# Designs tried in a protein design chat: VH-VL binders against p40593. Part 32

Target 1, 148 residues: p40593
Amino acid sequence: MIHPLIQRLTTTLGYPLLDADGLDRQVRTQPFSVLFFAGDPQRFPEALDVAVILPELVKAFPQLAPALIAGADEARLQGRYGFSVWPSLVFLAGERYLGCLSRVLDWGEYLERIPAILAGENEDLPRIPVLSPESGTPSCSPMETSES
Key: E = the ipSAE of ESMFold2; O = the ipSAE of OpenDDE; V2 = 0.75 times the mean of E and O plus 0.25 times the DockQ between their complexes.

## First folded at step 20 (VH-VL; framework fv_concizumab)

Design z1 (at its last look DockQ between E and O 0.28; V2 from the best seeds 0.00; counts 0 for: pae E 3.7 > 2)
Fold by ESMFold2, look of step 20:
Structure z1 (fold): chain C 148 residues (1-148), chain A 120 residues (1-120), chain B 112 residues (1-112)
Amino acid sequence: as target 1 above (148 residues)
Amino acid sequence: EVQLVESGGGLVKPGGSLRLSCAASGFTFSSYYMSWVRQTPEKRLEWVAEISGSGGSWYFPDSVKGRFTISRDNAKNSLYLQMNSLRAEDTAVYYCAKEFRYGKYYFDYWGQGTTVTVSS
Amino acid sequence: DIVMTQTPLSLSVTPGQPASISCKSSQSLLWSDGKTYLNWYLQKPGQSPQLLIYEVSNRFSGVPDRFSGSGSGTDFTLKISRVEAEDVGVYYCMQSIRWPYTFGGGTKVEIK
């Protein structure tokens, strides 16, 4: 872990740091998961805010099994879930993708959107992601709002 | 060629602690998930802990969660099990086990085992 | 936890006779990737366990072809077509589909 706030999630709070095989094990065991794709905090400083928020989200939604994605595997796994914006929280039911929330949101936004994601109201498939900064489309359709 | 050698077993009182070690050779240690599996005096096999190749993720059954810690030192090709708050039920032979990789989740090589006895 | 039930508990076999060991799981071991996560181990007297069969029916390196595994879903069988003296020991089935990984109680095979 590069930054202490992100490192705290694994070393102090005991959240697993998953590679592809670890993710496979996680989805077989956990009814619900939230996966944190932090990226590089130097390029994506909102990752630090999400790292502080994630334990609070787990307290609010205790059915969620939290995990971090290893930096070396982020690109490999990113295409599976169709996001192109870091940081992202990806929500799963078993192995089934439920949705994702990119960047940092206000607390009230998390409280509104996470229950909808967990209830399956985001069952419309996300658009096929375009992984190009020049053509930028929403990485997680129902999750993205304006930055205002 | 694969060798796994456990050490650190012994006699300990209930509530005590032990640290088990496993020295690995004959494979690229950091590439493989490793596990501890124990065999009770009744000859039952129980999986105890698993750790990823990088050491970044680890897993325990409920019976030992919160009392045992698994770790590895990839520079020393060594796997560890820190066992705290030991109980009589933890008495067993403890095996270090190598997992296969890439979606093949089974223990292909086991060490000789080290014996832990928890009694007054 | 997935409970693994193994029968018989003990098996006494004349050399050259076939033998069969049953393993049943409390849940399906078939995953959506099409694989079934059932494995067999042999622990010979005074030795550590050794891998015999992985993913139901695949023999591990060096395992004689008289050993075969079969089954699907929750019901699995290990067969020894012609038991030899070196096959003595305790046989364990194991599921590796999800945590906690669990083993059957073992089947002791002896020569009579």
Scores: ipSAE 0.297, ipTM 0.728, lowest interface PAE 3.7, mean pLDDT 86
Fold by OpenDDE, look of step 20:
Structure z1 (fold): chain C 148 residues (1-148), chain A 120 residues (1-120), chain B 112 residues (1-112)
Amino acid sequence: as target 1 above (148 residues)
Amino acid sequence: EVQLVESGGGLVKPGGSLRLSCAASGFTFSSYYMSWVRQTPEKRLEWVAEISGSGGSWYFPDSVKGRFTISRDNAKNSLYLQMNSLRAEDTAVYYCAKEFRYGKYYFDYWGQGTTVTVSS
Amino acid sequence: DIVMTQTPLSLSVTPGQPASISCKSSQSLLWSDGKTYLNWYLQKPGQSPQLLIYEVSNRFSGVPDRFSGSGSGTDFTLKISRVEAEDVGVYYCMQSIRWPYTFGGGTKVEIK
């Protein structure tokens, strides 16, 4: 059963609930998105705090289109953005990943970090390690079968 | 043949609630997005709600956010619109609309509509 | 929201003559997939809306070849090469590139 505070986002505030197909539509239709990956509030109690904070963030940053990720699709969609901590707020510009804010933060931290994320200045973008091609192919030296 | 039959329309006072239903047939209901679209007395068309085939995703315009909920029962081939806190501006003919399959966002079939009148 | 503007508001046409309806969007309806998300509907008197054209120029099943759609970006046109009595109704353009989906105000087509 979805916790009432999380359910309120969709049923009372009218935030879209997104499955995988819904997410593809969201990123096409909205210039900026904040995706709420709540997780299980029994495992991650901070999800309830974020559920209360998110509407206030949307008021502070009206350019953000909020959405809740459907629980059945959270694991699949988490893999797309590479965060490991729950809950998470994922920020997008269209299809472009801008950043993630995981756990519950202080209000002041949200106000400080979100503008930088929206500007694309987020230093914490996981540097996709450019696998430098210089990792030498281990030359499988043919074992000389010594014919003794 | 695709058929969509709306029901549940009526007269309601401002602040009241109403639940619309749409019975679908002639297609694999669970495979398609469904929408509600309303037509005002001035004949303006307004998208009201959308729901994914599984019911795991839904969307609303700002005009109805927090007041309307959309749901479906795929076992019954039924679409629903729960309307709360109704306003005079919600007065319209409400159509159930089938969307084309994923990746094409247009309504290929519409019901005959059900009339909702919000008046004191 | 994307504003859809149709012109004219009404059109009176002699049977067998051509008709043309314009639809303008406040933003481009072209998406990165190369598709343009503009659709046309006809609502005949006393009926529900019916799909005529999807993605600018594709006729829906059963739509006569006298109907054609054209345009790009923000400017679109529906043409009827030879208007028939059965073509009477209100025509609506719709964008489906962005939420909320929005419709034009409609163009009423009548026979003279």
Scores: ipSAE 0.395, ipTM 0.806, lowest interface PAE 1.6, mean pLDDT 90
ESMFold2 (binder alone), look of step 20: mean pLDDT 93; pTM 0.952

Design z2 (at its last look DockQ between E and O 0.34; V2 from the best seeds 0.00; counts 0 for: pae E 8.0 > 2)
Fold by ESMFold2, look of step 20:
Structure z2 (fold): chain C 148 residues (1-148), chain A 120 residues (1-120), chain B 112 residues (1-112)
Amino acid sequence: as target 1 above (148 residues)
Amino acid sequence: EVQLVESGGGLVKPGGSLRLSCAASGFTFSSYYMNWVRQTPEKRLEWVAEISGSGGSWYFPDSVQGRFTISRDNAKNSLYLQMNSLRAEDTAVYYCAKEFRYGKYYFDYWGQGTTVTVSS
Amino acid sequence: DIVMTQTPLSLSVTPGQPASISCKSSQSLLWSDGKTYLNWYLQKPGQSPQLLIYEVSNRFSGVPDRFSGSGSGTDFTLKISRVEAEDVGVYYCMQSIRWPYTFGGGTKVEIK
């Protein structure tokens, strides 16, 4: 019942299928991870497009350790990272959440946004927090792009 | 009483293959990560493989990556290690080991081991 | 890989005397959850390894209170307050903070 394009990631390409405990193990070893929350492809058909793209993203960003999140654990982990749109790619440095990209993006958008997400890992130690109405969590949404 | 019984060891030539089995009893097998750990003739302990309770994820050190595969059959309470392209340095006693609990990453019970010898 | 270094390689101990084994890791074993992923195993002659101590200092079920573990960060110690004949074997420390999990080289404890 798993769609063949999703199943290919684990069966053919050898990406780990992580439950919550497996995710804890992943973050202990991997400096950077990209987690694929595919959801149900019947509800979220763009998950199939991301499943095709993800191996190419890993080739382009070889520091990323890819993994698929087990469908039974997606709801538990969704609250941990706070995304609300499927499919999503969640980016981590060790255990630290760096950001997410939801739905399907153009290839050029991935190449632009992923380095920016990964650059957040290099922030200095936190200073005393200052409240600002304009500050907030970076958006997972696709960028608005100019037509070519 | 937790019991783990390994089998399938033997003498093989370099480049050969061997499949190890571990029969488990005395606990809910599917609830635990399982591991293979080997002990070399020099008595060094080396972790070899890990598999999740569902069998959906697995992990290996670089020394065996691409040559070994780990699997489980939760209906038969059995753990397996398929070893391909065997080398002399794979000679060891191979232990099946149970993890202590989810979130506590320790091997609380070990089998008696099965011996693999790789030589010309 | 995290390198685990045990000293000494062997101990010869008079029954009833204490023994102490050192284990050092090449990286901190403290994780952000506040736990330290260092454990100790004993392999008695002719037997498979058995868990003694988990998370630095917690004795596993059935382990006598003469065994105690201590340490933090990268430096760890296993102590046996009064060595008995049944304590003979090889002691291993192990880290489980990161893949690959790694063991110390072992410390053989004998009775003299």
Scores: ipSAE 0.013, ipTM 0.637, lowest interface PAE 8.0, mean pLDDT 85
Fold by OpenDDE, look of step 20:
Structure z2 (fold): chain C 148 residues (1-148), chain A 120 residues (1-120), chain B 112 residues (1-112)
Amino acid sequence: as target 1 above (148 residues)
Amino acid sequence: EVQLVESGGGLVKPGGSLRLSCAASGFTFSSYYMNWVRQTPEKRLEWVAEISGSGGSWYFPDSVQGRFTISRDNAKNSLYLQMNSLRAEDTAVYYCAKEFRYGKYYFDYWGQGTTVTVSS
Amino acid sequence: DIVMTQTPLSLSVTPGQPASISCKSSQSLLWSDGKTYLNWYLQKPGQSPQLLIYEVSNRFSGVPDRFSGSGSGTDFTLKISRVEAEDVGVYYCMQSIRWPYTFGGGTKVEIK
């Protein structure tokens, strides 16, 4: 059963609920998105705090289109963005990943970090290790066929 | 043949609630995004709501966000629009509209509409 | 929201003559997939809207070849090569690149 505070985001505030297909529509149709990956509130009680904070963040940053990720699709969609901590707010510019804010933060931290994320200045973007092409040439040493 | 039949329209007071229904036939209902589009008395068309085939995703414009809820019963081939806190500006003919298919963001079929009048 | 502006508001056409309707969007309707998300609908008198053209220039099934769509970016045109009595109604352009989906104000086509 979805916790009432989380359900309020979709049923009372009318935030989009996104499954995998819905996410593709969201990134196409919205310039900026904040995706709420709530997780299980019994396992992650901070999800309820974020559910209360998110509407206030959307008021503070009206360019953000909020959406709730459907629980059945959370695990699949988490893999797309690579966060490991619940709950998470994922920030997008169209299809482009801008960053995430995991756990519950202080209000001042949201106000400080979100502008930087939206500007694309987020230092915490996982540096996709540029696999330098050099190292992986396995020297296939030719097996000397000993002619005995 | 694709058919969409809206119902549940009527006269309601400001602040009242109304539930619209759309009965779908002639296609695999659960495979398509469904929408509500309204036409004002001035003949302006306004998108009102969207829902995914599974019902796992839905979307609203700011004009109805927090007041309207969209749902579907795929076993009954039915689409619903719960309208709460109705306003005079919600007065319109409400159409059920089917999307063509996934990744095609246009409405290929429309119902005949149901009239909602919000008046004191 | 993307504003859709149609011109003219009304058009009175002699049967067999051509008609042209303009639709302008406040933002580009071209997406990264190379598609342009502009559609045209016709609402005949006493009927619901019906799809005419999707993605700028594609006629929907059963739409006569006298209807054609063109344009790019923010400027679009619907043309009727030879207007017939059955073409009477209100034409609407629609964008579907951004939520909310938005329609033009409509163009009423009448026969002289």
Scores: ipSAE 0.377, ipTM 0.802, lowest interface PAE 1.3, mean pLDDT 90
ESMFold2 (binder alone), look of step 20: mean pLDDT 93; pTM 0.953

Design z3 (at its last look DockQ between E and O 0.67; V2 from the best seeds 0.00; counts 0 for: pae E 10.7 > 2)
Fold by ESMFold2, look of step 20:
Structure z3 (fold): chain C 148 residues (1-148), chain A 120 residues (1-120), chain B 112 residues (1-112)
Amino acid sequence: as target 1 above (148 residues)
Amino acid sequence: EVQLVESGGGLVKPGGSLRLSCAASGFTFSSYYMSWVRQTPEKRLEWVAEITGSGGSWYFPDSVKGRFTISRDNAKNSLYLQMNSLRAEDTAVYYCAKEFRYGKYYFDYWGQGTTVTVSS
Amino acid sequence: DIVMTQTPLSLSVTPGQPASISCKSSQSLLWSDGKTYLNWYLQKPGQSPQLLIYEVSNRFSGVPDRFSGSGSGTDFTLKISRVEAEDVGVYYCMQSIRWPYTFGGGTKVEIK
């Protein structure tokens, strides 16, 4: 069952719900994208907070084309971008992976980190990983994991 | 021969709802993206909705986002457009259009259209 | 949104004479795959639109070679070398590089 707050993004706000074919179309038709990997809100309840925040992020960064990733394809596409923490927002320039933000952040952190991601300040992170049967999944979690 | 046949058009009042159907034949329906495109009384063409071959993803322009829903039934070779909260500016001939997947993005075949009139 | 501007609005052509239609986009239609997503459609009187030319210059199946497309970036042209009676209708250019897909306003071609 899809939680109403997640469903609102696609049905009321009209955000695309992408499978693998849809992602190919998104990256070819949009110069910048933010992909929302909500996971299962019962397992990852912070996904509901991100679902409320995402429309406001798009208003603040209107160059971003938002989309949700279909639940059936999340595992397949998660391997492409190398995150292991849900929820996650994945940022792309065309096909190029720019970075990701996992879990729920404070509003100020989004305003600080998203411009850096879009400007390419995270140059040391892996560029867009290509899913391969022989390759492991790169993780975006190292930047999102707390350090002491 | 590719054939697309739209149905379900009619007269509705503002705020009303209407459901359009498109029956497809002559190609492997599930392998292709489908779109709805409308033509206004002023003869302008406007893209309205797109859905992937699997039906797993869909897209809309801002003018209809949140009011229209696109779906498909690949077992019945049928495409649908549910239109809610209709406005006078939604008055148009609605065409079902076939497009290509993977690097080719154009409407290669169109149906004959079905007319939607929204007036009070 | 990418604005597509067609000129002229209409043409009256003597049979057998050439016709030329211009289409200009507000942004480049060239994508990183090397393709330019500019297409042309013809809507004959009483009919639905039909694909004429895709990706600037490629004639769709069954389209006569008197139709040719050219251009790049933001400026495109459709030419009909010898207009015939069956070519009467409204011609539309269309970009498919970005959502929302957008069409030009149309050029009506008539026979004098």
Scores: ipSAE 0.006, ipTM 0.592, lowest interface PAE 10.7, mean pLDDT 84
Fold by OpenDDE, look of step 20:
Structure z3 (fold): chain C 148 residues (1-148), chain A 120 residues (1-120), chain B 112 residues (1-112)
Amino acid sequence: as target 1 above (148 residues)
Amino acid sequence: EVQLVESGGGLVKPGGSLRLSCAASGFTFSSYYMSWVRQTPEKRLEWVAEITGSGGSWYFPDSVKGRFTISRDNAKNSLYLQMNSLRAEDTAVYYCAKEFRYGKYYFDYWGQGTTVTVSS
Amino acid sequence: DIVMTQTPLSLSVTPGQPASISCKSSQSLLWSDGKTYLNWYLQKPGQSPQLLIYEVSNRFSGVPDRFSGSGSGTDFTLKISRVEAEDVGVYYCMQSIRWPYTFGGGTKVEIK
């Protein structure tokens, strides 16, 4: 059962609930998005705090289109953005990943970090390791079958 | 042939609730996004709600957020709009609209509509 | 929200004459996929809206070739090369690039 505080985001505040198809629609139709990956509030109690904070963030940053990720799709969609900590707020410009804020933060930290994320200045963007092509394919040296 | 038949419209008082239904036929219902679009007495068209094919995602405009819910029963080829806390400005003909397949965002078929009147 | 503005509000046309309806959006309807998400609907008297044109210029199935759509960015036009009696109704443009989807105010086409 979805916790009432999380459910309120969709049922009372009317935030979209997004599955994979819904997410693809969201990123195509909204210039900026904040995606709430709540997780299980029994495992991650901070999800409830973020559920209370998110509406206030949306008021502070009206350019953000909020959405809740559907629980059944959270694991699949987490893989797209590469965060490991729950809960997480994922910030997008269209389809472009801007950053993530995981756990619950102080209000002042949100106000400080979100503008930088929206500007694309987020230092914490996981450097996709540019796999340097120089990882030499191990030359399988053909074993010389010594004909003895 | 694609058919969409709305029902459940009527007269309701402000603050009241109403549930609309749309019966769909002539296409694989679960494969398509569905929307509700209303037409005001002034003939203005307003998008009201959208739901994905699976029913796993839905979307609303700010005008109806927190008051309306959209759902579907794919086994029954049915779309629903639960309207709560109705207001006079919700008075309209409500159309069920089929969207084209994923990636093309237009309504290719509309029902005949059902009339909702919110009046004291 | 994207504001859709149609002009004129009404048009009275002699049968066989051309008609032109303008639709302007407050923002570009061009998306990164190269598609422009502008659609046209006709609502005939006593009927539900029906799709005429999708993505600026594509006629929907069964739509006569006398209907054509054009435009780019924020400025769009629906043209009827030769208006027929069956073309009477209210024409609406719609954007579907962003939520909420928004419609123009409509253009009423009548026969003289």
Scores: ipSAE 0.328, ipTM 0.783, lowest interface PAE 1.6, mean pLDDT 89
ESMFold2 (binder alone), look of step 20: mean pLDDT 93; pTM 0.953

Design z4 (at its last look DockQ between E and O 0.57; V2 from the best seeds 0.00; counts 0 for: pae E 10.5 > 2)
Fold by OpenDDE, look of step 20:
Structure z4 (fold): chain C 148 residues (1-148), chain A 120 residues (1-120), chain B 112 residues (1-112)
Amino acid sequence: as target 1 above (148 residues)
Amino acid sequence: EVQLVESGGGLVKPGGSLRLSCAASGFTFSSYYMSWVRQTPEKRLEWVAEISGSGGSWYFPDSVKGRFTISRDNAKNSLYLQMNSLRAEDTAVYYCAKEFRYNKYYFDYWGQGTTVTVSS
Amino acid sequence: DIVMTQTPLSLSVTPGQPASISCKSSQSLLWSDGKTYLNWYLQKPGQSPQLLIYEVSNRFSGVPDRFSGSGSGTDFTLKISRVEAEDVGVYYCMQSIRWPYTFGGGTKVEIK
């Protein structure tokens, strides 16, 4: 069961609930998004704190379209953004990843970090390693069939 | 043939609740996004809610956030709109609308609508 | 929200004459996929809205060739080359690039 504080985001505040398909629609329809990856509140109690903070962040940054990620799709969608810590707030400009804020932060830290994330100034964007195409050609050395 | 049939409209007092239903036929219901669109007495069209084919995603405009919920029962080919805390400005004909495809953001079919009147 | 503005509010047309309806959006409806998310609906008297044109210029199935859509960015036009009696109704433009989806105020087409 979804914890009542998390469920309130969708049922009372009317935040979109996003599955994998819903996310594709969100990034097309919203200039900026903040995606809440809550995780399991039993495992990550800080998810409840973030669920309380998120509405206040959206008031402070009205350009952000909030959304809750559906629990069944969290693992799949986590892989898209590469965060490892729960809960996480993922920030997007359309389809473009801007950054992530994981765990619960102090209010002042959100106010400081979010503008920089939205400006695209976050240096800590994990450089998607450009997998250089070089390495993986297995040289299938032809076995010389020795004619004895 | 695609058919959408709305029901559940009626007269309700301000602060009241109403549940609309839409019965769908003639297509694979679970494969399509569905929406509710209302038309005011002034004939203005307003999008009210959207839900994914699986029902795993839904979306609302600010005008109805926190008051309305959208759901579907794919086994029954049915779409629902639960409307709570109704206001006079919610008075409209409510249409069930089918989206063409997942990546197509237009309504290819509409129901005949059901009338909701919110009045004291 | 994206504001959709239609002009004129009403149009009275002689049968067989052309008609033109304008729709303007407050923001560009062009997306990064190269598609423009502007649609047209017709609501005939006593009926529900029906899809007429999608993505600016594509006629929906069964829509006569006398209907054409054009435009780009923020400015769109629906044209009827020869208005027929069956074309009477209210025409609405709709944007679907941003939530919430928004409609124009409608243009009433009548026959003289």
Scores: ipSAE 0.484, ipTM 0.829, lowest interface PAE 1.5, mean pLDDT 90
Fold by ESMFold2, look of step 20:
Structure z4 (fold): chain C 148 residues (1-148), chain A 120 residues (1-120), chain B 112 residues (1-112)
Amino acid sequence: as target 1 above (148 residues)
Amino acid sequence: EVQLVESGGGLVKPGGSLRLSCAASGFTFSSYYMSWVRQTPEKRLEWVAEISGSGGSWYFPDSVKGRFTISRDNAKNSLYLQMNSLRAEDTAVYYCAKEFRYNKYYFDYWGQGTTVTVSS
Amino acid sequence: DIVMTQTPLSLSVTPGQPASISCKSSQSLLWSDGKTYLNWYLQKPGQSPQLLIYEVSNRFSGVPDRFSGSGSGTDFTLKISRVEAEDVGVYYCMQSIRWPYTFGGGTKVEIK
């Protein structure tokens, strides 16, 4: 059975569960989206924490249309957005990728980083790309902070 | 050629539930998105749900989200709409509709409709 | 939601005369793929809706060439060059560019 906290998102809260065709329709039909790549909660237990937090994020940022990407489709769709850490939240404006947040963050970090992602302020990143040596793809890893 | 036959409509009290079915034939059912569209007594048309060919994706407007679920059984060429917590404004004729090719997003064939009446 | 506004609400036409129906959307229906997602349906008396025109101006299979669609952006028109008895019914425009897909309120076409 699917973990109850993940199942609640689709069954009770009505979040769409998307495959590749559904993702193409989502990006066409919604001005802004947040895509939840939960992975396997038994391997990535932080996915359960993000599943609890996501409805509150949508309340705080009501322009975001949430959707769940689950199961075998996650690996195929991962290549579209270039992340390798689960869970991840991927942010879109229509078809355009805005950024992602991986793992679970504290609430204050969501409130700080999501507006920057939606405004496109992540251009503070180095202009010469810092690529993951293992994959060569950009990372959505949480930003390090001295206030941990 | 294409045939869509709805069933399961009826009279139900507010707060009640109904399950609609749509039997499909004349096309490769699993290859196409399917939708439910309803027509109110005032003759307005409202889209209420869609589901991908595989059944892996589905979508609802806010008016029914969390109360309606859509599913399909591709082995039986059948589409379903489970309607819970029904309200008077859900009174309508409910149509099963086939979408034309997934990249076109319009309904090329509709069933005959099944009537749902929600009243005290 | 994208609001679809049809005018007129009803139309009485002498057989053989033209008819024109307007549909306006609250937002552009042009998508980044270059297509415009505006469709027209006809519901004849006692029948289910049937597809008439897709993507503004393309007639669906079996639709007579007396039906034509035009328009762009937010303003669209369905024309019937010569109304016949079998054309009576309610005409609906529909946008399918964004969820929720929405329909116009309908235009009833009758023969005088």
Scores: ipSAE 0.006, ipTM 0.608, lowest interface PAE 10.5, mean pLDDT 84
ESMFold2 (binder alone), look of step 20: mean pLDDT 93; pTM 0.951

